VH-VL binders against q8ixk2r445to577. Designs and how they scored, part 167

Target 1, 133 residues: q8ixk2r445to577
Amino acid sequence: FFGMLQNKGLTDYCFDYNPPDENQIVGHQVILYLCHGMGQNQFFEYTSQKEIRYNTHQPEGCIAVEAGMDTLIMHLCEETAPENQKFILQEDGSLFHEQSKKCVQAARKESSDSFVPLLRDCTNSDHQKWFFK
Short names: E, the ipSAE of ESMFold2; O, the ipSAE of OpenDDE; V2, 0.75 times the mean of E and O plus 0.25 times the DockQ between their complexes.

## First folded at step 9 (VH-VL)

Design gb4 (framework fv_recaticimab; at its last look DockQ between E and O 0.73; V2 from the best seeds 0.68)
Fold by ESMFold2, look of step 9:
Structure gb4 (fold): chain C 133 residues (1-133), chain A 119 residues (1-119), chain B 112 residues (1-112)
Amino acid sequence: as target 1 above (133 residues)
Amino acid sequence: QVQLVQSGAEVKKPGASVKVSCKASGYTFTDYYMHWVRQAPGQGLEWMGYIKPNSGYTKYHQNFQDRVTMTRDTSISTAYMELSRLRSDDTAVYYCARAKHYGSGFDYWGQGTTVTVSS
Amino acid sequence: DIVMSQSPSSLSASVGDRVTITCKSSQSLLYSSNNKNYLAWYQQKPGKSPKLLIYWASTRESGVPDRFSGSGSGTDFTLTISSLQPEDFATYYCQQYYSYPTFGQGTKLEIK
């Protein structure tokens, strides 16, 4: 799968990555932004290695969650996907982070009007359901 | 056996365009980025840009941004680089080279295509 | 934007000599999360395409003789040829792939 990774519950919001330097993509947080289909900030690929790849950079970025954290951070992809970069997109649309055994949920950023994907205990909430378009 | 086979030499006048092809074989074309690198006579290597073949996404070096177009045809495993508004300092050998998505050196290169721009 | 500076621009050596080529980047090429340096070395003979020798700064590509070695980290890198052979006279390039690639200007290694 590749395209915009959209949230079912937070209608018309997609994974978005906007690093301050387009040529140095590491270490910034993935956010949610209104899906627009323009530019490549919202273009991601889900791979057979269970990666969510940011494909507008070479080396490619891969979404990771650092130990003990709940935020999704851009790392560089590796030949063999590290465990903290493995996500399972389930048949019900849930996005399961294998290492932490938690699900990705659309959430309002604390003290803000903006939205971010965060790891939370898995539920059947539509805010934990994702699909590619 | 991985091979990258490029189109033949070209002679062009200033102001023209050139389109170089790079046909890949021996591997899954869409699993690797295709980069383009040129080398003027007696000079070093100059990176021009890349294409991601599965999506067609391109990134160009600033020096070529307004003159280069990179495309591909996945049905024949072929990448293309077109350089427009040619000038004499575009005379060079143009190479295609592949790289892995996670970053790598260029492990396979095309044989090179000589483009000569003369008045 | 990452500038690669290579030294020397040329050198002459004899078969059997040990030679060293230096490459310096304008930014660190070390990614701390995987502890790898995103640097490659290439050999290019006249009329031929470049050939990958070294990646990750110190890992030899398959089929490259063990007389070729890479070392260094961060911004300063070295290619060493421990005992030159006749087929080693060529131009050598370093290249970073931490971002979109840039190359050193090359080191021409000639027979003395």
Scores: ipSAE 0.580, ipTM 0.861, lowest interface PAE 1.8, mean pLDDT 92
Fold by OpenDDE, look of step 9:
Structure gb4 (fold): chain C 133 residues (1-133), chain A 119 residues (1-119), chain B 112 residues (1-112)
Amino acid sequence: as target 1 above (133 residues)
Amino acid sequence: QVQLVQSGAEVKKPGASVKVSCKASGYTFTDYYMHWVRQAPGQGLEWMGYIKPNSGYTKYHQNFQDRVTMTRDTSISTAYMELSRLRSDDTAVYYCARAKHYGSGFDYWGQGTTVTVSS
Amino acid sequence: DIVMSQSPSSLSASVGDRVTITCKSSQSLLYSSNNKNYLAWYQQKPGKSPKLLIYWASTRESGVPDRFSGSGSGTDFTLTISSLQPEDFATYYCQQYYSYPTFGQGTKLEIK
């Protein structure tokens, strides 16, 4: 699966990653932005290794959850996917993070008009449903 | 067993276009990024861009952004690099090169294609 | 772009010599999560395509003789040929792949 990763509940919002420096693509937070499909910012791939790859850059980036965090941060992909980079995109559209046992939810950033994907307890909310488009 | 075989030498006039091919064999073509690197006479290596054969996604160096087009035909495991509006300083040997998984170096290279641009 | 600077640009040596080529990057090539350096070394002989020698700064590509070794971390890297052989006279390039690839300007190793 590849393309825009769009949220069901937060209509017309997609995973978005736009690092300020193309020579340093790691360490920044993945956000949600209106789906536009332009450039490399909104193109992702779910792989057989259970990675969500930012595969418009080489070396490729992989979304990770750092210890103690609920945000999605870009790391580099590795030959053996680390545990914090493993996700399960389930048939119902839920995106489950294996290590934390939590689901990715579209959420509003505090005191902002911006949105971000955050790890939350798994629910049946459409804000936790995702699909590739 | 892995081989990258490029098309033959080209001689072009300024303003013309050149399209170099790179046929891959001995591996799954769509599994590896294909990069293009050129080398002017007596000069170093210059990265031009890459294509991800599976999706066809390309990334070009800004120096070539408006003049280079990289494509591929997966049915024949062939990558193409077209450079337009050629100038004399585009005279170089052009290489296709397979990137190892996770980008850890270019492990196989084409034999190179000499492109000469002259009036 | 990440700038790669090699030194020296050229050097002369004799068979059996120990040769050292250095490469500096404008920013760190070390990825903290896996502690790997995204740096490769290539050998190129006249009229031939470059050949991968070292990747991850210190891992030899298959078939590369033991006399070739890579070392360094962060921004400073070194390619060492412990005992130069006749077939080793060539031009060597470092390359970073921490971001979009860039090459050093090359080091031409000539016979003294």
Scores: ipSAE 0.761, ipTM 0.916, lowest interface PAE 0.7, mean pLDDT 95
ESMFold2 (binder alone), look of step 9: mean pLDDT 93; pTM 0.946

Design gb40 (framework fv_recaticimab; at its last look DockQ between E and O 0.68; V2 from the best seeds 0.00; counts 0 for: pae E 3.9 > 2)
Fold by OpenDDE, look of step 9:
Structure gb40 (fold): chain C 133 residues (1-133), chain A 119 residues (1-119), chain B 112 residues (1-112)
Amino acid sequence: as target 1 above (133 residues)
Amino acid sequence: QVQLVQSGAEVKKPGASVKVSCKASGYTFTDYFMHWVRQAPGQGLEWMGYINPDTGYTKYHQNFKDRVTMTRDTSISTAYMELSRLRSDDTAVYYCARFKRGYSGFDYWGQGTTVTVSS
Amino acid sequence: DIVMSQSPSSLSASVGDRVTITCKSSQSLLYTSNQKDYLAWYQQKPGKSPKLLIYWASTRESGVPDRFSGSGSGTDFTLTISSLQPEDFATYYCQQYFSYPTFGQGTKLEIK
């Protein structure tokens, strides 16, 4: 699966990554932004290795969760996917992070009009449902 | 065994276009980005861009963005690089190179395609 | 672009010599998460395609003789040939793949 990763509950919002420096794409937070399908910022791939790849860049980036955090951060993909980069995109649309045992939820950033994907306890909320478009 | 086999030498006039092919075998074509690197006579290696054979996404170096087009045909595991509006300084050997998805650089190279641009 | 500065541009040596080639990057090639340096070395003989020698700064590609070694981290890297063999006379390139690929300008190793 690849393309825009769109949230069901937060209508018309997609995973978005726009690193400030293309020569160093790692270390920044993945956000949610209105789905526009332009450029490389909203193009992701879910792989058989359970990675969510930012695969418009070389080397490829992979979404990871750092220890103790609930945000999604861009790391470089590795030959063997590390545990913190493994996700299960389930048939019901839930995106499950294996290491934390939590689900990715579209959430409003505190004191902001912006949105971000956050790890939360798994529920049946549409804000935890995702699909590729 | 992994192999990248490129098309034969080309001689072109200035202003013309050239399209070089690179046929991959011995591995899953769509699993690895294909890069293009050229080398002018007696000069170093210059990165031109890459294509993701799975999605068709391309990234070109700024020096070529308005003249280069990289494509692929997954059905025959072949990548293509077309360079238009050729000029004399485009004379070079052009290589396709497999990139191990950011793991270990360019582990396999085509044999190279000599492109000569002369009036 | 990450700039790779390679030195020397050329050198002459004899069979059996120890040879050292240096490469500097304009920014660190070390990825903190896995502690690997995204740096490769290639050998190119006249009329041939480049051949991968070293990746991750210090790991030899399969089939590469033990006399080739890579060292360094961050921004400074070295390729060493411990005892030069006749087949080692060639041009060598460093290359970073921390970002969009860039190469050093090359080092031509000639027979003295």
Scores: ipSAE 0.737, ipTM 0.913, lowest interface PAE 0.8, mean pLDDT 95
Fold by ESMFold2, look of step 9:
Structure gb40 (fold): chain C 133 residues (1-133), chain A 119 residues (1-119), chain B 112 residues (1-112)
Amino acid sequence: as target 1 above (133 residues)
Amino acid sequence: QVQLVQSGAEVKKPGASVKVSCKASGYTFTDYFMHWVRQAPGQGLEWMGYINPDTGYTKYHQNFKDRVTMTRDTSISTAYMELSRLRSDDTAVYYCARFKRGYSGFDYWGQGTTVTVSS
Amino acid sequence: DIVMSQSPSSLSASVGDRVTITCKSSQSLLYTSNQKDYLAWYQQKPGKSPKLLIYWASTRESGVPDRFSGSGSGTDFTLTISSLQPEDFATYYCQQYFSYPTFGQGTKLEIK
């Protein structure tokens, strides 16, 4: 799959990545932002290695979750996907993180108007359902 | 069997534009970013920018941002670099180049296209 | 830009000599998550396009003779030719690819 990765429950919000320095894409958090398709910040690829790739830049970024954390952050993609970069996009739209055994959920940041994808215990919530457009 | 074949040498006057082509074969064209690098006579290598051939999106070095356009035609596996408002110091060999998978260095380069800008 | 500085700018040596070329970057090229330095070395002979020798600072590209070796980490890197051959007359470039590529100024290796 390739395109904007949208949330079903938080309508019209997409995965978005806009690092402070476009030449240094590693280590920042993936956010959710209103889907607009302009520029390169909202285009991702789901690969056969179960990666969510940020393909608008080189080096290519792959979304990861570090051990014990619940935030989605950008790492560099590797030839063989590391375990912390593997997600299963299931037929029902759930996005399962294999290493942590948790699902990606759209969430409001505490004390903020911002939305972010976070790992949470898997549920049937539409806030845990994702699709490419 | 990977091959990058560039268009032939060009002679241009100041103020003109040049469009260099780079035809890829022996691999899936849309799987690899295509970069452009130039080298003035007797000088080092200068990175100009890249295109993601899958999406068409580009990134240009600031020195070229207002004069360069990089495009591609996926139906013929060909990347293009167009440099406008040419100056005499744009005289150089222009290369297309591909990074290895895993972003591990430029493993294949085109043969280079000499562009000469003279009045 | 990540600035790459090579030393020396030119070098004369004889066939059979051991040759070293140094490259320094203005910031670390080590990606700690995979423990790889995003540093490459290229050879360019007159009238030819560059040829990849070394990537990830120390990994030899396929078909490159084992007399070429890379070492270093972080900001300081070295290319070594253990026994110089006549075909090694060329200009050598280091290049970072931690972000968008930048190249060292080159080291011209001449035969004495």
Scores: ipSAE 0.251, ipTM 0.757, lowest interface PAE 3.9, mean pLDDT 90
ESMFold2 (binder alone), look of step 9: mean pLDDT 93; pTM 0.947

Design gb41 (framework fv_recaticimab; at its last look DockQ between E and O 0.72; V2 from the best seeds 0.00; counts 0 for: pae E 6.8 > 2)
Fold by OpenDDE, look of step 9:
Structure gb41 (fold): chain C 133 residues (1-133), chain A 120 residues (1-120), chain B 112 residues (1-112)
Amino acid sequence: as target 1 above (133 residues)
Amino acid sequence: QVQLVQSGAEVKKPGASVKVSCKASGYTFTDYYMHWVRQAPGQGLEWMGYIKPNSGYTKYHQNFQDRVTMTRDTSISTAYMELSRLRSDDTAVYYCARTPRYHGTAFDIWGQGTTVTVSS
Amino acid sequence: DIVMSQSPSSLSASVGDRVTITCKSSQSLLYSSNNKNYLAWYQQKPGKSPKLLIYWASTRESGVPDRFSGSGSGTDFTLTISSLQPEDFATYYCQQYYSYPTFGQGTKLEIK
C-alpha cells in the first residue's frame, strides 16, 4: 500500500512529513495535514516488513515510536525493522503499533489548531482508522 | 557473479544527448537502488541521482534536475541514464552503481564506467 | 549537501609504510538509533571503477585485506593502511550516505 495515508474520522487529513532539512530527515514528528496530494510530504508506503516508509528520500525514512513517547517520529529504515517501527494496518483500518500495543489516533495537538497522530488505547473510533488513498 | 555492465564510449557534440545503459546480472535487479555517478578527467566523484527499479521513482541532484533522465527496463534488468543539452564540462566517465535499500554496504557494485566525450 | 573534506589531497609513501587518510564531514554521520556511522571508503585505481573498502566507518567489505581499517565517529574519520603494499597505490575517497551521497575530493597515494 502506498500514497496518502488518510484518517477516516478526521476527514480530509493525512499523514504529513516535511523535514526542515533534507540532509537531516530524522528526528522530527509526523503530523496531520489537509490531504492535498501535492509534493512528497504526504507519500507513504506500508511494507511487508510492517513499516510505514517515507520513501522519497535516501536513505529512506521509517516512522518509529521512541521509548516513553506517544508521538510518531521519523527514523531511518534499517535492514531489519526494529520493533519500534513495526505497525499492523488491519482490515478494519486500525493502525496498530506492535511494541506499545496501542493504536494510532488522529488527535488535536495540545493548545493548537493542528493535528497529529498519537498512540492511544485501541478503540473502535473512526479517528483510529486509516486508509491509503 | 554480481556485476553491472555498461554501454560503450560515446562522443557527442555540444547540445546533443547521450544515453548510457547499465545491465545488471547476478542479483535481483529490483531489490537495489541504481545510482549514477560521474567523474570528470582527473577529478573526483559526483553523484547524479538514483532510480528505484521496482517503482521507477527517481531522484536527481539539483545540478542535473533539468537535463538528466533515469529510466529502467526491469524485464532485462537494465538501467538507463540520459543526459541532454551536453556541454564540454559534461566530459566524464559515467558509472552506474548499486546500493542496497538499507545502505548497509554503500556502493558495493560498480559498472566499469562509460566514457562520454563532449567536444565541438 | 553534506560536504566531505579529505586530507591530504595527495601523499607519497613507500612500501611497508603506515598510511593514514582523514575525512571530515560537515555534519555528523552518526545515527543515534543504531549507533552507526554512514560513512564508506573507496579505492580507485587508474582506469578502473571505485572499489568499496569500508562501510559503516569501520566494517571491511568482503575480500578487503586486514591492513585496511576504518575508524572514527561523528564528523571525523580515518582510513589506515598498516603496511602499504605495491597494489595499494591508488586514489581513495570517503563517502557519506547519511543523506544523498557525497564524496570527498579524494586522496592520491603515490609511490615515493
Scores: ipSAE 0.679, ipTM 0.894, lowest interface PAE 0.9, mean pLDDT 94
Fold by ESMFold2, look of step 9:
Structure gb41 (fold): chain C 133 residues (1-133), chain A 120 residues (1-120), chain B 112 residues (1-112)
Amino acid sequence: as target 1 above (133 residues)
Amino acid sequence: QVQLVQSGAEVKKPGASVKVSCKASGYTFTDYYMHWVRQAPGQGLEWMGYIKPNSGYTKYHQNFQDRVTMTRDTSISTAYMELSRLRSDDTAVYYCARTPRYHGTAFDIWGQGTTVTVSS
Amino acid sequence: DIVMSQSPSSLSASVGDRVTITCKSSQSLLYSSNNKNYLAWYQQKPGKSPKLLIYWASTRESGVPDRFSGSGSGTDFTLTISSLQPEDFATYYCQQYYSYPTFGQGTKLEIK
């Protein structure tokens, strides 16, 4: 799959990545922003290795969650996907992070009007449902 | 066997355009990025940009952004690079080269090169 | 652009000599999460396209003789040919692939 990765519950919000330096895309947090389909920030690919790739940039970025954290951050993609970069997009739209055994949820960032994808205990909430558009 | 075969040499006048083709064989064309790199006589290698064959997405180096167009035809596993408004310093050998998506930008297979000569 | 600087621009040596070519990057090429340096070395013989020798700074591509080795980390990298053979007459390029590719200016190796 390739496109904008949209949340069902937080309507009109998509995964977005806007690194401050295009020559250093690693280590910044993925956010949720109003879906617009313009520029390079909202296009992701879900691969057969269970990666969510930011692939409008070279080298490609792969979304990861570091041990003990709940935030989605950008790593470089590798030949064999590391375990912390593996997500299962289920038929019901849930996005399961294998290593942590948690689901990606649209959430309001603490003390902010902005939104981010975070790992949470898996539920049937529409805020944990995602699809490509 | 894995191979990139490019179109033949071209002689052009300043102001003209050139379109170089690069036909891939021996691998799944849409699984790799295709890059274009040129080399002026006696000079080093200069990266021009790439195309993702599956989607057609391109990224060009800023030095070529306003003059280069990279395209592909997936039905014949062929990538194209067109350079417009040629000038004498565009005289070079133009290479296509592939990179695995996981290998980053290391170029494991190169085309044989296409000589483009721009002279009045 | 990440600037790659090679040294020397040319080098003359005899069969059997040990040859060293250096490459400096304007930014670190080390990705700390996998501890790999995104640097490659290429050999180009006259009239031919470049051939990949080394990737990840020190990993030899399949079929490349053991006399070729790469070393270094971060911003400083070295290609070494431990015992020069007649077939090694060529120009050598370093290239970074941490970001979109850039190349060193090349080192022409001539056999005396």
Scores: ipSAE 0.044, ipTM 0.698, lowest interface PAE 6.8, mean pLDDT 89
ESMFold2 (binder alone), look of step 9: mean pLDDT 93; pTM 0.946

Design gb42 (framework fv_recaticimab; at its last look DockQ between E and O 0.78; V2 from the best seeds 0.00; counts 0 for: pae E 4.7 > 2)
Fold by OpenDDE, look of step 9:
Structure gb42 (fold): chain C 133 residues (1-133), chain A 120 residues (1-120), chain B 112 residues (1-112)
Amino acid sequence: as target 1 above (133 residues)
Amino acid sequence: QVQLVQSGAEVKKPGASVKVSCKASGYTFTDYYMHWVRQAPGQGLEWMGYIKPNSGYTKYHQNFQDRVTMTRDTSISTAYMELSRLRSDDTAVYYCARTPRYHGTAFDIWGQGTTVTVSS
Amino acid sequence: DIVMSQSPSSLSASVGDRVTITCKSSQSLLYSSNNKNYLAWYQQKPGKSPKLLIYWASTRESGVPDRFSGSGSGTDFTLTISSLQPEDFATYYCQQYYSFPTFGQGTKLEIK
């Protein structure tokens, strides 16, 4: 699966990543932004290795969850996907992070009008449902 | 044996186009990136861009963005690099080289190179 | 682009000599998550394509003699040939793959 990764509950919002430096694509937080489909910032791939790749750069980036965090951070992809980079995109649209055993939820960023994907306890909320478009 | 075999030498006039081929064998073509690197006479190595053979996605260095086109034919495990609007400073040996998807071994296999000479 | 700077640009040495080539990157090539340096070394002989010698800064490619070694981390890297052999006279390049590939300008190793 590849393309825009769009949230069901937060209508018209997609995974978005725009690193400030193309020579340093790691370490920044993945956010949610209005789906526009015009750029590389919203192009992601779900692979057979259970990675969510931001594959417009080399090395390719892979979404990871750092220890103790609930945010999605861009890391470099590796030959063997580390545990903190493994996700299961389930048939019902839920995006499950294997290591934390939590689900990715579209959420409002605190004290802002912006949105971010966050790890939360798994529910049946549409804000935890994702699909590629 | 894993190898990349490139097309033969080219002599072109300024303003013309050149298309170099690179045939892969001995490995799964779509499991690796295919890069193009050139080397002017007596000079260093210059990265031009890459293609992902599985998807056809390309990334070019900005110095070539408007003149280079990289393509592939997966049915024959062959990558192509076309450079248009040639000028004298495009005279170089052009290499194809593979990298693993996970970047574990850098450019581990190179083609033998294709000499492209641009002269009036 | 990440700039790679090699030193020296050229050097002369004799068979049996210990040779050291240095490469400096404009930014760190160390990835903190896996503690690997995205740095490679290549050997190129006249009329031939580059040959991979070292990757991850210090791992020898298969078939590369033990006399070749890579060291360093972050922004400073070194290729060492412990005892130069006749077949080692060539041009050597460092290359980073932390981002889109860039190469050092090369070091030409000539026979004294």
Scores: ipSAE 0.713, ipTM 0.900, lowest interface PAE 0.8, mean pLDDT 95
Fold by ESMFold2, look of step 9:
Structure gb42 (fold): chain C 133 residues (1-133), chain A 120 residues (1-120), chain B 112 residues (1-112)
Amino acid sequence: as target 1 above (133 residues)
Amino acid sequence: QVQLVQSGAEVKKPGASVKVSCKASGYTFTDYYMHWVRQAPGQGLEWMGYIKPNSGYTKYHQNFQDRVTMTRDTSISTAYMELSRLRSDDTAVYYCARTPRYHGTAFDIWGQGTTVTVSS
Amino acid sequence: DIVMSQSPSSLSASVGDRVTITCKSSQSLLYSSNNKNYLAWYQQKPGKSPKLLIYWASTRESGVPDRFSGSGSGTDFTLTISSLQPEDFATYYCQQYYSFPTFGQGTKLEIK
C-alpha cells in the first residue's frame, strides 16, 4: 500500500508530516491534515514489515510510538523493523499497534483546532478506521 | 552481477539540454533509490537529486530544482537525468548511483560516468 | 544542507606511511536510537567512479583491505590508512547520508 492514509470517520483528513527542517526529520509528531495530495507531506507506504513509511525522504522515516507514549512520532527506518514501529492494518480498517496493543484514532489536539493520530483502546469507531487512497 | 551502465559522452552548446541514461542490471530496480551526482573537472562531488523507481517520486537539490528532470522506465530498468539551459559550468562527469531504500546506506554501486562538455 | 568539511585538502606520503584524513559535519550524524553514524568514505582514482570504502563511519565495505579503518562519532570523523600501498594514491571523500547526501570537498593523497 502506498499513497495518502485517510481516516474514515474524520472525512477528508490524512496522515501528514511536515518537519521544520527537512535535514532533521526525526522526533516530530505526525498530524492529520486535509487530504490534498500536493507536495510531499502526505505520501506514506505500508510495508510487508508492518511499517508506515514517510516516503519522501532518504533515509525513509518510519512512524513509531515511544514506550509509555500515545503519540505517533517519526524515527528513521531500520533494516529490520523495531517493535515500536510495527502496525497492523487490519481487514476492517483498524490500525493496530502491536507493542502497545492499541489502535490509532483520529483525535482533536487538546485545546486546538488541529487533529492528530493517537493510540487509544481499540473500538469499532470510524475514527479508528484508515485506508489508502 | 550488479551494475549501472550509463549512456555515452555528450558535447553541447550553452542553452541546450542533455539527457543521460543509466541502465540497471543484476538487482530488483525498484528496491533501490537512484541518485545523480556530478563532478566538474578537478572538483569534488555534487549531489543533484534522486528518484524512487517504484513511484517516480523525485527530490532535487535546490541548485538544480528549476533545470533538472529525473525520470525512469521500470520496464527496462533505466533511469534518466535531463539538465536544461546548460551553461559552461555544467561541464562535468555525471554519475548515477544507488542506495537501498530502507536503511539509506552509502552509494554501493556507481555507474561509469557520462562526460558532458558544454562549450561554444 | 549538512556541510561536510575535510582536511587536509591534499597530502603527500610514501608507501608504508600511516595516513589520517579528517571530516567534520555541521550537525551530528549520530542517530541516538541505533547508535549509528550516517557517514561514509569513498576512494576515487583519476578517470574512475568513486568506490565505497567505509559506511556507518567504521564498517568496512566487502573487499576493502584491513588497512583502511574509519572512526569518530557525532560531528568528527577520521579515515586511517595504516600502511600505505601504491594503489592507495587517490582522492578520498567523506559523505553524510543522515539526510540528502552531501560530500566533503575531497582529500587528494599523492605519492611523495
Scores: ipSAE 0.225, ipTM 0.768, lowest interface PAE 4.7, mean pLDDT 90
ESMFold2 (binder alone), look of step 9: mean pLDDT 93; pTM 0.948

